# Designs tried in a protein design chat: VHH binders against Probable E3 ubiquitin-protein ligase HECTD4 (HECTD4). Part 6

Target 1, 370 residues: Probable E3 ubiquitin-protein ligase HECTD4 (HECTD4), of Homo sapiens (Human) (q9y4d8r3627to3996)
Amino acid sequence: SGGDPTYAFNIRFTGEEVHGTSGSFRHFLWQVCKELQSSSLSLLLLCPSSAVNKNKGKYILTPSPITYGEEQLLHFLGQLLGIAIRADVPLPLDLLPSFWKTLVGEPLDPEQDLQEADILTYNYVKKFESINDETELEALCAEIASQHLATESPDSPNKPCCRFTYLTMTGEEVELCSRGRHILVAWENKDIYAAAIRSLRLRELQNVECVTAVRAGLGSIIPLQLLTMLSPLEMELRTCGLPYINLEFLKAHTMYQVGLMETDQHIEFFWGALEMFTQEELCKFIKFACNQERIPFTCPCKDGGPDTAHVPPYPMKIAPPDGTAGSPDSRYIRVETCMFMIKLPQYSSLEIMLEKLRCAIHYREDPLSG

## First folded at step 23 (VHH; from n1 with S30K G54R N99T)

Design o2
Fold by OpenDDE, look of step 23:
Structure o2 (fold): chain B 370 residues (1-370), chain A 119 residues (1-119)
Amino acid sequence: as target 1 above (370 residues)
Amino acid sequence: ELQLVESGGGLVQAGGSLTVSCAASGFTFKSYWMGWSRQAPGKERELVAAISTRGRTYYADTVKGRFTISRDNAKNTLYLQMNSLKPEDTAMYYCAKGTYDIFTGPDYWGQGTQVTVSG
């Protein structure tokens, strides 16, 4: 639409100088998301696979049970997802694919989703599923026992055996069946044991209670029936966008104002500088420029049809700086975050451009002032 | 110029079936979700079915299990197969062009085709 988003609610900022509404709103959503991901709330936890550098930084909902307070927060999370959709503001959330599947009502893949969420458990289960005889089982149990030597179960020193217990994602040991603590894993029941562990993890990943709360919140903002139109990935992209910045796409969707051209020397320095940025720096740049860390990777306008509307916050705009007094190299980069506009001085070199950009993204962390 | 031309409407008895079609032109058909909206006398226009670019579908509760939306991208044509029609289904049916996503709603409709179901 190229205009300000429609907000589901009004936000009042007290004690701060706020210029404009859209930028501040985006910043607010960003802050809320960061708080929700905080370990203090325990709503989200890193997926177990992250411990071994698989799906690092990806979160899952903490498995149930949940308190009433937690339920309300999860409901709020759902509302945020809805607001993200309505306002077209991507949320800086990194949630595992299994979450999105459950959110849109698709079944989990007992292999793929387990492997993605908890590769250690997946491999553990696979070991039991792949053994060919009792001797191999004994060897496996011995190996497992040797790794758990810290848990003094004194009772049977001679034959290390596994029992029908397993750790939850929160670290609690649970019985996999009635009286599971007293049931030894044997050749005859090893497959049941493996299946029980799979079932445990899948139940945790499904997290029906928590997802229900999230969906309820989401449903208060958007019709849930429409979710059938979206794949899990599409839902993720629509609510959270891409976690990386595509500079080529950004450049293709940049407008130059007041006679500026892409071929101008300082504009070339600008893009050259961004090409030198890490993804983290690029995210900070986007945050600086439009008060959100993520931007859309798709635009309906690419098809050249009658629908030429840009997806917010596009297009990025580069404009001359305000005023002409003094050397360009002495000026700072300014932004109008509500319009995704960068007021860029005519810096004399790539080095100066780079310095000024890095300064801007690291020191100007007051998004509410612009 | 963007055009959506509906066809196939008519009079049908309750319990009967009817298929309406929409010929699209003037835009990249395959790049947009498409839908069918209907408007009954004295009622607001409502989206009854939609189909994504990847073939995922939405149905309003009132038509779920009875209507089937489909698309042929090669022919730039949208279809709505309506089975077990009821008098309540009587309405002008409009072909709808989608926008960015299903949540933003359509931005263009055809002239419509009248479907009348007699009791």
Scores: ipSAE 0.765, ipTM 0.921, lowest interface PAE 0.6, mean pLDDT 90
Fold by OpenDDE, last read:
Structure o2 (fold): chain B 370 residues (1-370), chain A 119 residues (1-119)
Amino acid sequence: as target 1 above (370 residues)
Amino acid sequence: ELQLVESGGGLVQAGGSLTVSCAASGFTFKSYWMGWSRQAPGKERELVAAISTRGRTYYADTVKGRFTISRDNAKNTLYLQMNSLKPEDTAMYYCAKGTYDIFTGPDYWGQGTQVTVSG
């Protein structure tokens, strides 16, 4: 039912650092992000490039007039970004770089950002810009007419021509200028036409109204003035982390407890097993170990020195199991997710380690399913 | 041991300029954002400028256009060039070591250097 979703919760920040130490809280954020990315809200749109296998799965803010309800949701999205920062909980959002540029106040690149968001339009514009004479223009127009079920221009039934109209990202035909529907693309104005299309897409990507709402929400959680310290990529990484797991990074940010050493045989099996994992399995492992879908990829500690503060939830901690009774091979892997701690039995082989790890990551109960 | 040692403070007339420096040791300087905080008598300590590991900067509104923060990673030194100083800029200026990001705030401060601007 077409009603704007409302969230009935208030987040109060009392000036204290909110740590996302609760698994339930992290899961909640994940669910919210999932819903925000759902087609039901129409808040986010897959970028056009995704349709041609470029930047697959990347979203942009829907470039359309927003209702009050939508504005509130966007505000809420901003707050979520802020919460991600304050609570150190990466959000499972896949937003195009152009979004992050606009969020931190950097200008869009009319070439790069257009190409990333809408490669077809980018190529379309480039075709017009590369034309050398009127004959080539005619040929291009003929080609375009053949691809688009040529709505025969009522005004020139015999010559395929373009008009100063173009489709928005939402699929609506709009005039590129006043009375654009009546203006034909000709040799004399082809560059204006191309520029107008580029301008349209850039405007859509800038999405000033939506970004303003997002920034307002974000600003309610963090000082926006501080955003000057971050590049768009840094902002993305800080809020969303990486969608993949770098094992070398993880290993470098792993601490061994209670006398364990990296060179211990079962520890070697552990890392060996992870090296055999797919990215999907690694993501499941991280979820198992710290109850996060994503994990940071940057840390100020270049050398993993013990005295340097790591970005949460790092470091990962490997510790012995609590009990010593019985064969290690009969024991299960246990985790303290709040501490990113793995209690790892001394399994006798890589094969057993692999089996036990796979079992652990596949049979984890949803913390909210109970 | 982590150390931040500020220098360059002093008495300056309104409209004057001053550069304060911070020598850092005991940590990987280039890996952290650094900043300058100041504390005036009876006021809370405030971050006035910061510089990221990649050279991006933050300035408080009160100092924008007048102060310039810079860093020399080879020398493990942080600088704050202060121009067009005002009596309101009178404060103890502290070098601040950053944490993971600017939002978390600094986790260590130097002993400070006194800057006094006379009207």
Scores: ipSAE 0.790, ipTM 0.943, lowest interface PAE 0.5, mean pLDDT 89
Fold by ESMFold2, last read:
Structure o2 (fold): chain B 370 residues (1-370), chain A 119 residues (1-119)
Amino acid sequence: as target 1 above (370 residues)
Amino acid sequence: ELQLVESGGGLVQAGGSLTVSCAASGFTFKSYWMGWSRQAPGKERELVAAISTRGRTYYADTVKGRFTISRDNAKNTLYLQMNSLKPEDTAMYYCAKGTYDIFTGPDYWGQGTQVTVSG
């Protein structure tokens, strides 16, 4: 007598928000993301274009057959993405745009996505597409053979040869078609050869098996059909945030506790010092203050929600220090990372504020800060 | 004062078409995703279609390919074009206001407009 309540339940967001409210929880997620991107797991691969400083530091899902254990880890990665959405805790994952396209179901662009992932293979393919006659083809194949620093079988002549094989992104030689090891690239089939290499790379980027595992994990946390409402960039931003700190946004989402005001002299020194920080120093400050490399770039309070409906870790809170220690200038900056609260001494100058902040972000004197 | 006023419901023969609309006021319409929920007799309310601030859409599997959601931000109006209607589409159709975040679901519904599909 009823419809399918599973689908209706998965898209009704009633009372089930997940909150990352402690600094130790946020630090745990950071550590997990660092381990997922480590070479010891072989789950993620630096994109080949990074070798020529294109998309440096960006990862793809390793395009190789996966074991049962790797499938479980990919499922877990999907769950982390869903937790990031529900808890509003950005993950420090650096994944190539092609990953986000496959995750939300946007088709890969055979030109742009190949260039971004593997510019060297893209250029190789374009060389074969631009050949005008057989002598150019023979020259290109000779050039390729000389670059491999290996000879053919001692039984073969010294003629240039390219066969219908290519290296996968993990370095394995594969056939581009049935019996490709026995098919020479010639003028009449050069376009088929180029297309086969493009197809190989696009299949590796699509990585259906691995993406299916990630989507299954994500789907256990959020309704996957809602992804049709997001661009790949929007999905990346919603799960991983921005890799930089926007001081204007942070300042707008800061509250002052126990009689402090934004116009107090030491508060002005605090913001003045942060304005002098590099982005590297600002990221260290965020790590010190709330145990995260990234903070959310949005908060419900600006879209017409109640001011009390902040997304963690916001708001940042600035409070007086506890205790009865000596002069303010002799005290340390302390933090409550679970609350994103800065216990800020009333330092007497910008110079002292700047030095104390730099000390705090480099030495991590508060056990909850690191 | 926030208001969602649906119109365009009625009785239609199976296989026919109908357009319902929703006039919105009292909030910045263009800043929120919008959607249509429906509730058939004896069933729970379900989100049938949704549209983001940038025009990206979601459709429930039961209506995909037959229904089209659209919005006119200049007129603060939401539309649902329903084609190839089936008796199973008979329900009260509610205009739903979303939030800034598509993952939090609607936070306000109108009074609804009845759509009845005969036979």
Scores: ipSAE 0.455, ipTM 0.823, lowest interface PAE 2.3, mean pLDDT 82

## First folded at step 26 (VHH)

Design f1 (from o2 with K30S S31D)
Fold by OpenDDE, look of step 26:
Structure f1 (fold): chain B 370 residues (1-370), chain A 119 residues (1-119)
Amino acid sequence: as target 1 above (370 residues)
Amino acid sequence: ELQLVESGGGLVQAGGSLTVSCAASGFTFSDYWMGWSRQAPGKERELVAAISTRGRTYYADTVKGRFTISRDNAKNTLYLQMNSLKPEDTAMYYCAKGTYDIFTGPDYWGQGTQVTVSG
């Protein structure tokens, strides 16, 4: 629909501790995050650097005026971040460091954050900063003109020149100053031109308006003052976790039930199979097993010991399959996602284990039925 | 055995300063954020200051600008410098051991040291 998106649900937290113990709940959060990152909402934008394979797959908040509906979505995003913290459910979000810096109130680095977000603009700015004379400037302008970013000088129709305009991240041409469209880049003002472009991108990356909405949502869930305790990276890790699966960590936080032991042959096949998995496959396995792609990056327990509390959804549990019917090799892996439990048949070989695991992660559509 | 032993409390006049300390033992002090909580009579215990493993700090609005939390990992000691004290600051001050993160809250407190500010 052409109208602003609206969400008709409220999230209420009761008590001091809320944990996401439901597989369905975790799946829901996953879906919501996926939707928020979708192009249909235009809330998040792939960073410009992604176009040249730098920071591929990383997002920024769209640097454009926001509608009321968009503001509500951003507020909701903030709430999700809060939920991630309170419920210990990592969100599958890939946002640039600049977002997290702004979220926690740290200033952006005008070099590093620019380079990370928009390497092309960064290089563009550097070109203007590095020229040594007017001849080099003319050559640079000619080069830019050939790429349709420069225009002819009114005073010299055959001489390409740049003007004090630049494209926003959303592709809109904007003036870098008052009447910038009428101001030519010359030797005397080239540094001002470069600085103006840098400033534009930094403002876009900072995105104060959008971040304010996000912070408002976040603040509805957690005290914002506590953010002072976290670095940008710590905030990212706390809300989104690691984008990869650490098998050693997972193994250390695995419990075996109903007489199973880590040394059992089929358990060895199980871990052997996971060691052969790509990170993508491992993520799919985690999704299959507990309905989330990411798991907490750390646990308060010491090395997965039984005497300490685990952060949800840990520990992973491996148990025998239900029932005794049929050959083990003919049986399928089943899961109880709410408990992060894998019902694992005693498969007779690593090959069969691999096959069955791959089948489970690729072909089972309803992990909620377990 | 995990222990947190507070010291340095006492009676001080309004506008005065006081430093309380906490000696920690029985755990790897440097691996946890630490904090100071206080409880006034008839009020709930509240976290007033915290310091991360990397030295980042948190202050409650009521003490911001007046209190300074610091830690010495080599000595396994936590400090709270309290300046410009007010009668409202009168409370039992507890050293607090952190857990998973600042959002989870502390899981262990010392016996406390009494701070009394006279008006």
Scores: ipSAE 0.663, ipTM 0.878, lowest interface PAE 0.7, mean pLDDT 89
Fold by OpenDDE, last read:
Structure f1 (fold): chain B 370 residues (1-370), chain A 119 residues (1-119)
Amino acid sequence: as target 1 above (370 residues)
Amino acid sequence: ELQLVESGGGLVQAGGSLTVSCAASGFTFSDYWMGWSRQAPGKERELVAAISTRGRTYYADTVKGRFTISRDNAKNTLYLQMNSLKPEDTAMYYCAKGTYDIFTGPDYWGQGTQVTVSG
């Protein structure tokens, strides 16, 4: 049914710090984020630059009029950001820097943010700004006409010309000014044309309506006034964390239980195996171990001491397996995701450790599905 | 031992100015956001200004445009310049040590310095 999806849950914050200590909760947030980034909701759009391998995989808010349902979803997105902050659960969102700028109330850079979001348009605008005479303009227009189904100027069928129209990020042709469809780009107005295109993209990136909804949701969870304390990057890091795993950080925030020591042979194999993993594999490992794709990269702990409070889900815990029956090499790795605990058999070699870990991360991707 | 020692409080007339300072020790000052909280009689303690490790600032609406928070990392000192003081600004002002982020709030306060604004 073409209806906007709604989430029928209520989160009550009692003024106490909510920590994402539940694996199920973290998984839930992950699933929601995944859904929000899906094409089915059309709330997020891959930035145009992604099409040319620049900022691949980065999203922006869809620059289109929003329905009430969409507004509610955007509000919900804001709430998720707030929850991420309050619960210390990084969200697997890949949003372009321009989003974070607008979220914290910083102005967009008309050059940098445009270039990041839509490199093709950026280059297009620059071409018009860089021409030195009418002849060059004609040549540029001819080039453009050859690449795009040249709308034949009704007045000069033989001279390719641009009009004061441009495509939105959603692929709609819009007038850049009143009656722009009837205004030809000429030497005298080329700079106005370029500026108009830039303005269009900046408006789309600013996306005031959508950001307002997101901010409203965020504001329901945290005081928005405090956002002045954060840069856009800091906001991104605080809500989404790093898209990669720092093994040194992880190791520093690992606790060994039931007599295990960092110097134990199989523990060394464990870390050795992780060092051999790609970032993708490491992310899968983290997902396997704590049911999160991303984990915090900073901690309020001073020196990583065992007695210091760590940001959830830290510390990672390595413990012996529950059973002692049979050869260790025949056993599987088990995890308690809610505690970020790995029950690790005493595998006899690095090779076996590596194999067992890879098996665990590839075949047990959803610990909650079993 | 972590210490925050406030100074500079006193009696000032309405419309006047005052600067309070906080000397910090026992932790890496530059690694934390710092703030000023105040508590008036019968009221709850409130954060009125904060400054990040990178110099970004927060001000409560009640003090915005009148107060300026700053820090000197070399001296491990936090400052609050208060201008255009009002009787409602009368409170004990506490230096506050930040935690993980501004949203978590501070985890340590000094003993405070009294600021009294006469009408």
Scores: ipSAE 0.772, ipTM 0.932, lowest interface PAE 0.6, mean pLDDT 89
Fold by ESMFold2, fold request of step 27:
Structure f1 (fold): chain B 370 residues (1-370), chain A 119 residues (1-119)
Amino acid sequence: as target 1 above (370 residues)
Amino acid sequence: ELQLVESGGGLVQAGGSLTVSCAASGFTFSDYWMGWSRQAPGKERELVAAISTRGRTYYADTVKGRFTISRDNAKNTLYLQMNSLKPEDTAMYYCAKGTYDIFTGPDYWGQGTQVTVSG
């Protein structure tokens, strides 16, 4: 019409465009995310703090110039984030908070974000900011020389010195200012040197070229203007879900079928058993029950809203078993993963329920095993 | 029963200011994003401002810098302060209830309050 696409129109496409987000589709997206985080693509870089076991396993966008093909892959990553929103399928992406800040347009914090991404450079910068005199500067340069970052002073060839250069996150030496390879770090300019290194790292984390590609892909699926309403954490949670299973949320979003009630004894045993599970066991249960490793943290039905529909995989459904044969205690739990439906025998005790649930999650019930 | 009641509309001179408000009931107000949509004659309904549960805001480019959305969760009330009004701001203004999810559009609108800008 005469304005931007309306928020209401664009948002309503989520539920209407992705019918029956099947286990195969979810596995496809998970395989794609695994490939995008693969070292063979060089698209994502493990954050430098990983070298000292800080934020281990967290990635950033590689901050070097990228090929046209890599730019297209980043655009595709943005599309995947949008598809995660439309399909309500959490993606297993392990990206550092600085990525989410840049995605939604929140400014980087020069202390916190540098420390989280590259604590070694953060500590290096802090050392130059905290030294008290030139003898400490000389000692620091000697320490750096033992780590292969300093050179010799032209005025005293055997005396360690630092120049206005630094290594990028990909290991390339760059000048911190015009002709920085010829400018020595001295007492009078040490704070300028430290500030230049901090600026280099923040530009690498901001990574405008790569973030622009990701935002372009995201914008092809959702209106980017909506990102002003989200914190970085909210965006991460909306696209990648919770890293843990919220049992209270799951219980609140469970429906009971064929005359079952939440207060039925075996239903109480079921929840009691899950309350005894570790988070690892709960993740295995979710994988067994709906073939997902993460679940969304929100649903429109939370407070009895006017919409009775739930986002996938919710609601979880508990139903009686399909057969009539034998003692309930001799049966095993069956699931229909596409329906998030648990066919739960009327087990006679909490102990039996716990045993059967642990058996089911350890050996994972095949969704086609009717 | 879910209810949104707008008030504060009226006639305003170009360059003037007006505050519209929306009293909400029948749901947990603080759990949902809220917004203001408007519909001018011959135009489609347009979301002009929105506010999340945590106070983050969206504004359409046509009103940015002139309009301010706010919410008072204690009073279950949504506000739109409109400054530097122009004749093209003339429209019916609707209070819009969102969901828990900013990417899901509004699921309920009030009956609206008319804002007319002369001059």
Scores: ipSAE 0.427, ipTM 0.808, lowest interface PAE 2.5, mean pLDDT 81

